VH-VL binders against DENN domain-containing protein C297.05. Designs and how they scored, part 19

Target 1, 138 residues: DENN domain-containing protein C297.05, of Schizosaccharomyces pombe (q9y7q7r449to586)
Amino acid sequence: VNEIPGWNDVDLYPLFRALSIPNILVLFEAALMEAKVIFLSENLGMLGYASQALLHLLYPLTWQGLYIPVLPRRLISCFEAPCSYIIGTLSYFFHMDDVPLDNIPLVVCDLDKNSVSTFGKIVRLSRSLRSKLQAHLK
Below, E stands for the ipSAE of ESMFold2; O stands for the ipSAE of OpenDDE; V2 stands for 0.75 times the mean of E and O plus 0.25 times the DockQ between their complexes.

## First folded at step 9 (VH-VL)

Design n7n (from n7i with heavy chain S32H; framework fv_gevokizumab; at its last look DockQ between E and O 0.88; V2 from the best seeds 0.00; counts 0 for: pae E 6.9 > 2)
Fold by ESMFold2, look of step 9:
Structure n7n (fold): chain C 138 residues (1-138), chain A 121 residues (1-121), chain B 107 residues (1-107)
Amino acid sequence: as target 1 above (138 residues)
Amino acid sequence: QVQLQESGPGLVKPSQTLSLTCSFSGFSLSDHGVGVGWIRQPSGKGLEWLAHIYWDDDKRYNPSLESRLTISKDTSKNQVSLKITSVTAADTAVYFCARRSYYGSYSFDYWGQGTLVTVSS
Amino acid sequence: DIQMTQSTSSLSASVGDRVTITCRASQDISNYLSWYQQKPGKAVKLLIYYASSLQSGVPSRFSGSGSGTDYTLTISSLQQEDFATYFCQQYHRTPYTFGQGTKLEIK
């Protein structure tokens, strides 16, 4: 039982299984500022689960950007979208060279390696708030 | 300990094909997100990116040279090769190979010492 | 193509000096810029990425700053080993392009 409204442990399980709490908070911070988020995995199901879990983490906020939890290789041009997005793709098909870097910050998350890389500036929550959230998410 | 080393012919005649090999250690092109690229430097001039290849054989070329470039890898030998066809004196340069990764800086973080190639009759 | 310009090709300085090297992009590169150090007979060394992030193992006297189209590498107190050629590189869009270099020479 989470003390933070809108955070349900069952809806968030895919993220908690794949990532450390500090990395989950980076994803949360990125999504709150409407950054670009890319999920990578060799497991198609995991891409869908993690993308949906990130949406649940934002509740009651509504994601208004592009949302493509599983992007096939032939549609790589979707990374060129000039707006925020949450896109998942297979690790083998993903290349950073396909992603234009612009004024909207980018976060790339490899779900199989517990790895989060940021490009551009992500506005971080305060140190005290991060500590409180980390304690509550355990 | 990441190390890269270039090897090449030293001297090549005009119109021939220049072949370069990058041998490396301390990482593998079986490692996810890892690539190796080629950069050259003509005498007294700046650096020019030529091409890079990633662990999954995805390849990117400088568009101004793409018709003459071929990059390839041999993952089991820890080698990446670059071929430049129809060379001219303008291809005389020091050629470097360098590692690139999605993880960390997203830049060329480790370089070889370079190998000089001269195109002359 | 994004052109990278280093307006100074050669700069003379003494040990202990504060040195700045400037790099200008032909369009906004949103801080996707790296600085490299090149010495004769040695491998090129990455110093700074994302305009201001210091690469692991690089001395803290090196710093980067700038935004948009204008970027600067600063060496706060020049050491004997810092005499080298310095290049900027943008990685905002392919083809990745480098500045022409600034050679830092002992006075």
Scores: ipSAE 0.055, ipTM 0.673, lowest interface PAE 6.9, mean pLDDT 85
Fold by OpenDDE, look of step 9:
Structure n7n (fold): chain C 138 residues (1-138), chain A 121 residues (1-121), chain B 107 residues (1-107)
Amino acid sequence: as target 1 above (138 residues)
Amino acid sequence: QVQLQESGPGLVKPSQTLSLTCSFSGFSLSDHGVGVGWIRQPSGKGLEWLAHIYWDDDKRYNPSLESRLTISKDTSKNQVSLKITSVTAADTAVYFCARRSYYGSYSFDYWGQGTLVTVSS
Amino acid sequence: DIQMTQSTSSLSASVGDRVTITCRASQDISNYLSWYQQKPGKAVKLLIYYASSLQSGVPSRFSGSGSGTDYTLTISSLQQEDFATYFCQQYHRTPYTFGQGTKLEIK
């Protein structure tokens, strides 16, 4: 990753250790199109690291949607927000049925399993651009 | 391979409680994202979703029947149970249990063959 | 609740025919629609999910299409084993709801 102002302020290692590059790219693509992104983990720290890392990867773009790195169980209704969001929550308490599936695509990422589930259609980068980005992330 | 099998009393009298059991194999309700639901089908009619139970014992019910439904699980026995109280003739149907998972199609991807329950005096 | 309507309750066809079954939702379900096959004495079988995704192990002659409120299941060339009842189901939101079913019979 190239040196960017503020880049060193974010520790990307936890995310890149948890997820494969292809899965990170899916998250990146989802964020680019202002989709909904849900991070799951049994470790609260990982949720913070992952969401912060994703925001940083969007540079120079800034996330305009709802941002809740760690959503407590009692606020599960936040998933009903009719807007783009990046939300993290403990995987143990997460139930997909609590998340409305509308025309806004949704990506659910289990950080502990290196798993990405896509609901809806995510606009993908071109093969060429994807390859370049992949190479850059390595 | 995933398999589910329903079992029930076959015949139940009005006002009694109907108890159903779903026995399954090939997956575990200890796995995150996994759940088992009940669906019924009156003769010659469509399917009706009744209830669903998740790996963590969270339960969801069809609001139209919630007051009469109780779903539970025994993870150690790979069983899910459904109780329906105060049954009437309207509860006569073939009852199915089915699996769904976040990490699959997110639909009911595996079903039992169903068990017929008739409510009659 | 979201109402699912299959306007055709029964359909007669012959082996080799192209068959189309339609399903309509009372509101936009954003492609969160599945198709199932039901045969007497057998477990219900998932055919299509997310409107057009073919479930693993399902023959390629089955396909799904549609968007918004209107969806279609197509069997490109009907086989003898395809005579059954077909149901659509929305999983856009709970409670999940099913169509009335379309029975595909031999002409």
Scores: ipSAE 0.711, ipTM 0.904, lowest interface PAE 0.9, mean pLDDT 94
ESMFold2 (binder alone), look of step 9: mean pLDDT 91; pTM 0.932

Design n7o (from n7i with heavy chain Y102W; framework fv_gevokizumab; at its last look DockQ between E and O 0.74; V2 from the best seeds 0.00; counts 0 for: pae E 6.5 > 2)
Fold by ESMFold2, look of step 9:
Structure n7o (fold): chain C 138 residues (1-138), chain A 121 residues (1-121), chain B 107 residues (1-107)
Amino acid sequence: as target 1 above (138 residues)
Amino acid sequence: QVQLQESGPGLVKPSQTLSLTCSFSGFSLSDSGVGVGWIRQPSGKGLEWLAHIYWDDDKRYNPSLESRLTISKDTSKNQVSLKITSVTAADTAVYFCARRSWYGSYSFDYWGQGTLVTVSS
Amino acid sequence: DIQMTQSTSSLSASVGDRVTITCRASQDISNYLSWYQQKPGKAVKLLIYYASSLQSGVPSRFSGSGSGTDYTLTISSLQQEDFATYFCQQYHRTPYTFGQGTKLEIK
């Protein structure tokens, strides 16, 4: 039985392939508070798949910020946007020096390294709710 | 187990080029998101950032010193080098190398012990 | 360039004291501030990053606070091994700059 539409394993597979469950929950918490999310990978397809999977985690909520799952090098200045966003780029092109660090809360996720770095204050779900969500994701 | 160690000449005469080497272990510049930088401290003074270099050879220099600084890496040897041309007594300092990683702190999280370089005739 | 000022160049304190060290930036650095500990002949140690986040392996008696231009490092109960020089550093914009240091000495 699929209790939460959009949370079935097929829709979330790219995130589960790349990240531990605790890291996926950090991304989910960041997206719920409309933080800025940057995805990094050497694989262009993974950038698109992971970005889309994060949107599926938010169902029934609709992402209202910028959504650029594959950002070309010439548009790196998009990280300066003051609004919430989900932006992916090739890890080769990415340096944290290109991101205005006053543009918080911010989460940087390297899909190739199972790495989630948080800048600013992310509101966490209660421990009991996190435990229930982890059970659903397993 | 991240470790860094500076190596330098100890004494350099004015107008010469100062060459420093940072040897490190416990990480590699073959992976993205990691860099090594150089910071110096004149005697009884504060720290001054000089330069850093990333895995993809992206280099950043302190603008005040940029014309005299060259940073380079040898990824296979786990080494980063810094050259400072046309040194004067003002370049006398303890020189540190340090790792920078945007994983976690996005700061200089591991440092070497430093090496003293004195510029004197 | 963003200048970092530590108004106190030295402090004397005893084991068990609560110690506060301050750091001021010449402009808003949005909490992109680190605190370092330096002892003679030893590698510099990162204590605090992002103004208040404790680096792994650092004792919980160390804490950081502040925002905007004004930041503090607090040692809640000073230990013998804490006598050292403490530097703040901003990493908001290049060139990355450090405070001049605050030397914490035994009374």
Scores: ipSAE 0.055, ipTM 0.670, lowest interface PAE 6.5, mean pLDDT 85
Fold by OpenDDE, look of step 9:
Structure n7o (fold): chain C 138 residues (1-138), chain A 121 residues (1-121), chain B 107 residues (1-107)
Amino acid sequence: as target 1 above (138 residues)
Amino acid sequence: QVQLQESGPGLVKPSQTLSLTCSFSGFSLSDSGVGVGWIRQPSGKGLEWLAHIYWDDDKRYNPSLESRLTISKDTSKNQVSLKITSVTAADTAVYFCARRSWYGSYSFDYWGQGTLVTVSS
Amino acid sequence: DIQMTQSTSSLSASVGDRVTITCRASQDISNYLSWYQQKPGKAVKLLIYYASSLQSGVPSRFSGSGSGTDYTLTISSLQQEDFATYFCQQYHRTPYTFGQGTKLEIK
């Protein structure tokens, strides 16, 4: 992972400590297809680490959607954005009812529970590519 | 295992307040992402969502009935309560409570057996 | 509100039959649809969520399909215990709404 230029400036450890490799791959696949990604945690720092790590994993691709690592509760309407986004928020304040569900797939990741919930169809990498990526992430 | 059970007065007079209680086990409303909702079904008719309460005490109501509904929870007792004021014959129905969580299907994955409430003079 | 319509209120079938129940939403609900089974005196049972995902513990003879506004519940080979009332429900937007139900009866 650190063989890629620029990866040394990003601490991936928190994400890899919080999530299993399969769950990270789901997030990666979601981001690749420009889905909606929501990170949940009781720790605000984790939200920053997770989202930054995900963006870094997309290298050399650059995220083109909305990026809000830490969304305060008062700005919950941001979930209504009709575009791809990566948004983090405190798990205690998150309600799915506040997230309009549309034709854009949504992935909700609870960093504290190593849980990934998918709402919509996520395009998966091929088995061979997935395996290769998994091996590289380990 | 998850279980829910409704309890109510069985019979209520018009204009009175209907109080229902949902007792559950196998999960806790102290866990984020978990909620309990109420759904009712008049005889021979479809289901109607009434209200939902989340772990953080956030409440959602069916707009058509919001003015008459009050949902609350007692996390320590694993109970959720629903009050319906100014009841009429139209409120006669079987009342269900059900669990939902965004960690799963985000549908009502577990239901109680329901309790019949008849509004009559 | 989103209206859910099950045009068939009752359906007669025999054990072993392939049965389909349809549900239509008044607007696109993006597959956020669930199917439930209801039997008298028993708790309502979730069968399918997100239009085609089988709930854990539900027999594989149950399946869901559809997209947009039109959805279908299919029982590939009807069993005796499957005679019940089936409801669809959208959770695309609040208030959550249900179909009127389809009662599956013995022919």
Scores: ipSAE 0.362, ipTM 0.816, lowest interface PAE 1.9, mean pLDDT 93
ESMFold2 (binder alone), look of step 9: mean pLDDT 91; pTM 0.930

Design n7p (framework fv_gevokizumab; at its last look DockQ between E and O 0.20; V2 from the best seeds 0.00; counts 0 for: pae E 5.2 > 2, placed apart)
Fold by ESMFold2, look of step 9:
Structure n7p (fold): chain C 138 residues (1-138), chain A 120 residues (1-120), chain B 107 residues (1-107)
Amino acid sequence: as target 1 above (138 residues)
Amino acid sequence: QVQLQESGPGLVKPSQTLSLTCSFSGFSLSDSGVGVGWIRQPSGKGLEWLAHIYWDDDKRYNPSLESRLTISKDTSKNQVSLKITSVTAADTAVYFCARRSYGKYSFDYWGQGTLVTVSS
Amino acid sequence: DIQMTQSTSSLSASVGDRVTITCRASQDISNYLSWYQQKPGKAVKLLIYYASELQSGVPSRFSGSGSGTDYTLTISSLQQEDFATYFCQQYHRTPYTFGQGTKLEIK
């Protein structure tokens, strides 16, 4: 991937400000394999911006799973969904107890701490492709 | 007011199964957002989390003990039970049950504890 | 496993003193930390959750602070009933481990 169409027209800066490029790549790999992705932040706007940025990194692929960038607390059961998802929630309201133990593969990203935790097996891109993408994203 | 009380055998022989019951009042496991867990404290030592179970039967176990632990609930009796198989002297402790709030993810009300001794 | 270290096992103080009790995690626990009070013959009490949130019914002289790996429980102006053992617990990752405890004794 030499140039991602539309990158200049989409604000990806919030995601790249919050996360290191290696961590963004883990999120991209998880999204490509249609894993479950949870974004955490104390900032509601960041949840929306990061979720949207991840979707745009997948272009021209379209996300077919659940997409709830800001999850209301009363809808916590959405973490039980059998399909892939990208769900954001406030850090204060979230805990791993909210996610069924057998609901993997899963990636939990804390946008405030540049932290990406993986649960289950996430298929990695080849070393050479990862290096190319990291260089391109800089 | 929320109250919890542990019930157990007091004395258990090695290799047997330890069965504990937590009876509680002032709340119900039919209410969303609550659970009950078990914590133990060996004499002169710190606290060790064992397991908890939520209203929707979601269960979590301490990984180091998971193969020996079974937690279950009886919502109609306001009881939660813990079984520990193949006990040894290392399982001698005061056992507490406590309510766990899904919103706080902490144990906000505890029982007084019950001593269980493992010896021949 | 995430180890929780309370470096001080006992601490002597007088009524009216300001006391701090520290807790260190072996890795970042993202404020998923609670403080508990244990007195002999009494039920354990939750004081603080999420590092700094005061549990309902706990006196305002108790407060929690910290982030990352380093957390502190502060008791402003000790009262006679505050002499107890204090434990921290992380609930970021299983097993949800406790610190070894800090016994607060009357001087």
Scores: ipSAE 0.168, ipTM 0.715, lowest interface PAE 5.2, mean pLDDT 87
Fold by OpenDDE, look of step 9:
Order: sequence, then C-alpha cells, then structure tokens
Structure n7p (fold): chain C 138 residues (1-138), chain A 120 residues (1-120), chain B 107 residues (1-107)
Amino acid sequence: as target 1 above (138 residues)
Amino acid sequence: QVQLQESGPGLVKPSQTLSLTCSFSGFSLSDSGVGVGWIRQPSGKGLEWLAHIYWDDDKRYNPSLESRLTISKDTSKNQVSLKITSVTAADTAVYFCARRSYGKYSFDYWGQGTLVTVSS
Amino acid sequence: DIQMTQSTSSLSASVGDRVTITCRASQDISNYLSWYQQKPGKAVKLLIYYASELQSGVPSRFSGSGSGTDYTLTISSLQQEDFATYFCQQYHRTPYTFGQGTKLEIK
C-alpha cells in the first residue's frame, strides 16, 4: 500500500477488513475519474476510516471534489450537489431516494455488507494495471 | 410491541376529501430513522404506495397522486394522517399504514387496513 | 416508475413442497427488494428485505435470492400456514412499487 508522507496516522486496515479487494478497486477507479462516492455504515468511525483510506490510495493525486466523511441527516441535500464528492452517512439515515441519478457516475458502498453498487459507467483500469494494483494491495 | 391501526370514514362521496388516521404504538416518530407510510389495495388488485413521512417531517409522495395527497404527523399523539382530495370510485380500496424502517429500508410493520368505499 | 412483475399470479402446492416465487424489476434495483406475506384479515408481514435478509421472527424455511432485476422467494418446505399471497416490493426509487402478487394455494 502506498505511503503518503505525513499521513502515518492513516489506518487502512479497517477498510481492507470491511471490503474485498475487488470492491476497493471499484472505489479507487471511481475516485480516479472524479465520480460520486457514497459510503454507508452503521459505524461513524468506519465512515471516517473508509474515506480517509480512499484518499490515501489516491496518492499522489489529491481529491478535488466535495469531501464529507460523515454527513448528518439534516444535510442530506448535499447528495444533490452537481459535483464529484466523497460522502459518508449512517446507513439508517440513507435511502437511495435521496440521491439523484442525473449526475452519474455514482458508486454506493455499504461498508457493513461489503457491497458496491455502481450507477452509470465508471472507467476501469486496464487489466494489467488492475492486476498490478491488486497485487500491490494484497 | 409495534402496532399500527388505521381509521377512516368507511364511506366517502365522490369529490369529497378522504381523511385517514394511523395510530401506532411501540415506537415514536421522535425516534431518528423512523417513518410511517400509507399503502392502499383495491379489491383483487395489487398494492400501491401513496406516501410516507419521516421523524424529521420529510415527506414523500407518489407522483401520480401527489396533487391530491397531504400527509402529516402528530408525534405527541403517535398519529399520522393522510388526506386525499377529490376522491373518485378509483380511490375505493383498503388503506394500510405501515412503519417505514430506515435501518431496514422497508415497511416492517403494517396495520390490518381499513376499507374505504367511494360511492354516491 | 419501476415496474415489478410476478409472472405467476397463482401457484398450487402441497405441504412439504419446495416453492419458488419470482419477481422481476424493469430496471436494476440493486437488491432494494422486500418480500411480504398477506393473509386475509391479518396485517401484511415482512419476510425478506435487502433481497436476502430474513426479517426477525420469520421461519428459516423462507429465503430470498437474486440480484439486478431478478429475485426469488423460496420456501424450502411449505407449511400449512404458508398458504397466502406473496408480494415483492422495490424501494430503490420512489414511487415504491409492488408486484401483482402470487397467491399460493393448497393443491
């Protein structure tokens, strides 16, 4: 896993424990193309770990979109933002109805279920790059 | 134990407003993540979702009926109300209220329903 | 709107039978699918949510499977109390929509 200078406190273990490598790769690909990413979990800490881990994986690229690791219910309208974002929210405060599907691509990741749902088309890494990255993540 | 019970007029004349009330126990609409919705079923037909309301007063309506629907809640009385204006014979159905569980993303508890007949 | 289709409106079976009921969505609903049981004079009962999650208190003979547009409710060994009408429902997008129902009758 890539080491980011000054990010020694980033713990990638929770994300890798929660998600399979293929699912992590989907998230990575989504983030690379500046898609919309939604993290779901019943654990607030997990949301923080997941989003931070994803940002870490992007190094040396810096996320330029909206970044809200934990979105409260009162701000659910943020999902309507016409820009790329990485947003986490508690599962029991989230419903797909709150997310418009007009500005896709969108990836919704349930961290508790190790599931990734893709809406729209995300650009995939080449087989060679994907394989290399997968090997590196193992 | 979660329980819901619908109440309505039984009979309504065309063009009038149908008022329904859902009384519930075992939970509160002050609880985060909780909602209550209405579903109806004409005789011998399938179920149709009408509307639901959440603890934070967020309301969702079936677009096909939205102009005629008004959903509201009284948290202190553990009641949710639905009004349907300008009713016709097509609105004759058994009306159900059900708890909308955000955690399960579904209606997990239902009332037994109340029959409403629209007739002159 | 998302259309939900239960191709079988009625099904006859015997106690002990393995029963399968199918539900198809007009588009991918990403497992936001519930199964309900309806009996006359009784409250509708939630059986399965998230396509395969068994609701608390529901017998283990009930199971749900599927993904994308195609989903299945299975009763591994039919019991007398299982004769009822079964509905699928998508809650992926409003308006929430239900299948037409499958009435499971005794043979």
Scores: ipSAE 0.392, ipTM 0.817, lowest interface PAE 1.6, mean pLDDT 92
ESMFold2 (binder alone), look of step 9: mean pLDDT 92; pTM 0.935

## First folded at step 11 (VH-VL; framework fv_gevokizumab)

Design n7q (from n7l with heavy chain S107Y; at its last look DockQ between E and O 0.57; V2 from the best seeds 0.00; counts 0 for: pae E 8.0 > 2)
Fold by OpenDDE, look of step 11:
Structure n7q (fold): chain C 138 residues (1-138), chain A 121 residues (1-121), chain B 107 residues (1-107)
Amino acid sequence: as target 1 above (138 residues)
Amino acid sequence: QVQLQESGPGLVKPSQTLSLTCSFSGFSLSDSGVGVGWIRQPSGKGLEWLAHIYWDDDKRYNPSLESRLTISKDTSKNQVSLKITSVTAADTAVYFCARRSYWGSYYFDYWGQGTLVTVSS
Amino acid sequence: DIQMTQSTSSLSASVGDRVTITCRASQDISNYLSWYQQKPGKAVKLLIYYASSLQSGVPSRFSGSGSGTDYTLTISSLQQEDFATYFCQQYHRTPYTFGQGTKLEIK
């Protein structure tokens, strides 16, 4: 993990503890193609850690979309944004009905359950590259 | 393994209240993102969504039947109940309970086998 | 309410056939469309969600396509166990509504 510039074990550990490598790769692929990413957790701190970790994985690329690590319930309408975003919110208050699907793929990740749901087509890395990354992330 | 099973009275008289129970296993309504809904199918007709209850006790009803429907849950028993008041022959149908897909909008990934309810005097 | 129409109520086919079942919505439902399989005495089975996403455990011979108001369920090579009734469902807007079903029968 420390072989990649800009990586911090402290920053990445919570994400890698919460999610399997395959799920992290899905999030990585989603972020690479500037999809919509929603992080869910019952722990607000975990939302921050997860989103930051994902941004670190994008190095040297910089996220250009909307970035809201912790979205309060009162701003649920932000899910309606017609642009790429990385948004975290408390799972207890999250309803998929509040998230319109459009031409931008959406990935919903529950950090507490190590689950990833994909809506739309996510461009996947090649098998060889995916395997290589998986090996490096372990 | 996710399973759902409906139970009902089989026969109900007009104007009475129909009570249905959905017992499920393989998941819990204490889990964020889950929900259970009721769908019915009159003989020879299509499916009709009735109501839905979320893990957070948020409820949704078919507007055409909302005034007669009450959905509730007992998380400790892994049960969801539906009450339909003032039933008529039009309420005769097979009633299904189904799980809302986890974080999957409003489609149902697991269903019960259904229970027939006949409204007759 | 959004009306879901399956123009074919019944369809006869043989094992090995390519079968297509269509579903039309009264308005654009933006791929908020699922397909179900129903057999007598068995639990309804989810096949497709979001118009084209294959539910886990469902054979790859099943596929969904379409957009806007028109959607199609395709069985590339019909198997004996595929004879059943198939329903589409929109979840774009409440109340969520179903097609009337298409019964796939043995020719």
Scores: ipSAE 0.241, ipTM 0.763, lowest interface PAE 2.3, mean pLDDT 92
Fold by ESMFold2, look of step 11:
Structure n7q (fold): chain C 138 residues (1-138), chain A 121 residues (1-121), chain B 107 residues (1-107)
Amino acid sequence: as target 1 above (138 residues)
Amino acid sequence: QVQLQESGPGLVKPSQTLSLTCSFSGFSLSDSGVGVGWIRQPSGKGLEWLAHIYWDDDKRYNPSLESRLTISKDTSKNQVSLKITSVTAADTAVYFCARRSYWGSYYFDYWGQGTLVTVSS
Amino acid sequence: DIQMTQSTSSLSASVGDRVTITCRASQDISNYLSWYQQKPGKAVKLLIYYASSLQSGVPSRFSGSGSGTDYTLTISSLQQEDFATYFCQQYHRTPYTFGQGTKLEIK
């Protein structure tokens, strides 16, 4: 039986389809510490699904930062925001040079390659809690 | 295995245009997130970043030099080229091409061996 | 532009020594710093990124540390193949800039 209220397989499935469990945990840890999260994919639907799944992982916590699951090219300056965010965009027009690196940690996740890159320090969950979460998600 | 190799004229007269070519293997500029850049090193001096070009033809130049630089790519030939106009003795250096690492990194993970270009009369 | 300074241009050391090379930025670069190894006629090698993260295939005797404006590359037990020139690079803001280099020579 589920030990974590508000989580269910359907809400999290887009992340499991795209990413390994260790990478999902990095995203979860980043979101808990209100980091900057960027999702990349060539598939617009995946950007929306993954962003929503990350929000579901946070339940019952609510995301208070900027939330733009699909960012059009014209609005690329949104990456300059000095606050936490979850932003998805097409990998085709994304360049890391457009993202200023500051004291707020940044995580870039390529959903098409199961790739998670971290800039800055992400506070990790305890080893025992991480093991429990990994077992629950499997 | 990722490999990059520079080629250039060796000797260039002042006021001419310096043309450099980077040929690479083990990756493609068709891959999203990949870029190739140029860095130079004058004798006994430090490294200076010049330019890089991304898979989607987006180009970035060192602002102090950008009026003289042109970077371009030929994806089908796995080549990137750099032109430097109106060269002077200050452009004498070893020129390197290098790959930007995949996603999330602004540093260069693979470099060529470099090619010496001398500007003299 | 962010200026990177390696105040020591040359160091002499013996095999087995612990060697420390320093790099200073003109402003805070938030650990967005890499270290490279250069040998004449050879491709430049990336050693360290994000100030302290070891690149794949680099021996564990190499380590990086520092924060803010002051950064250090350490070689814990110098080997014969480690005699080379070492450069730092910041990648916090464009243009991405390099230190002048520190040549590590046999004593």
Scores: ipSAE 0.024, ipTM 0.615, lowest interface PAE 8.0, mean pLDDT 85
ESMFold2 (binder alone), look of step 11: mean pLDDT 90; pTM 0.915

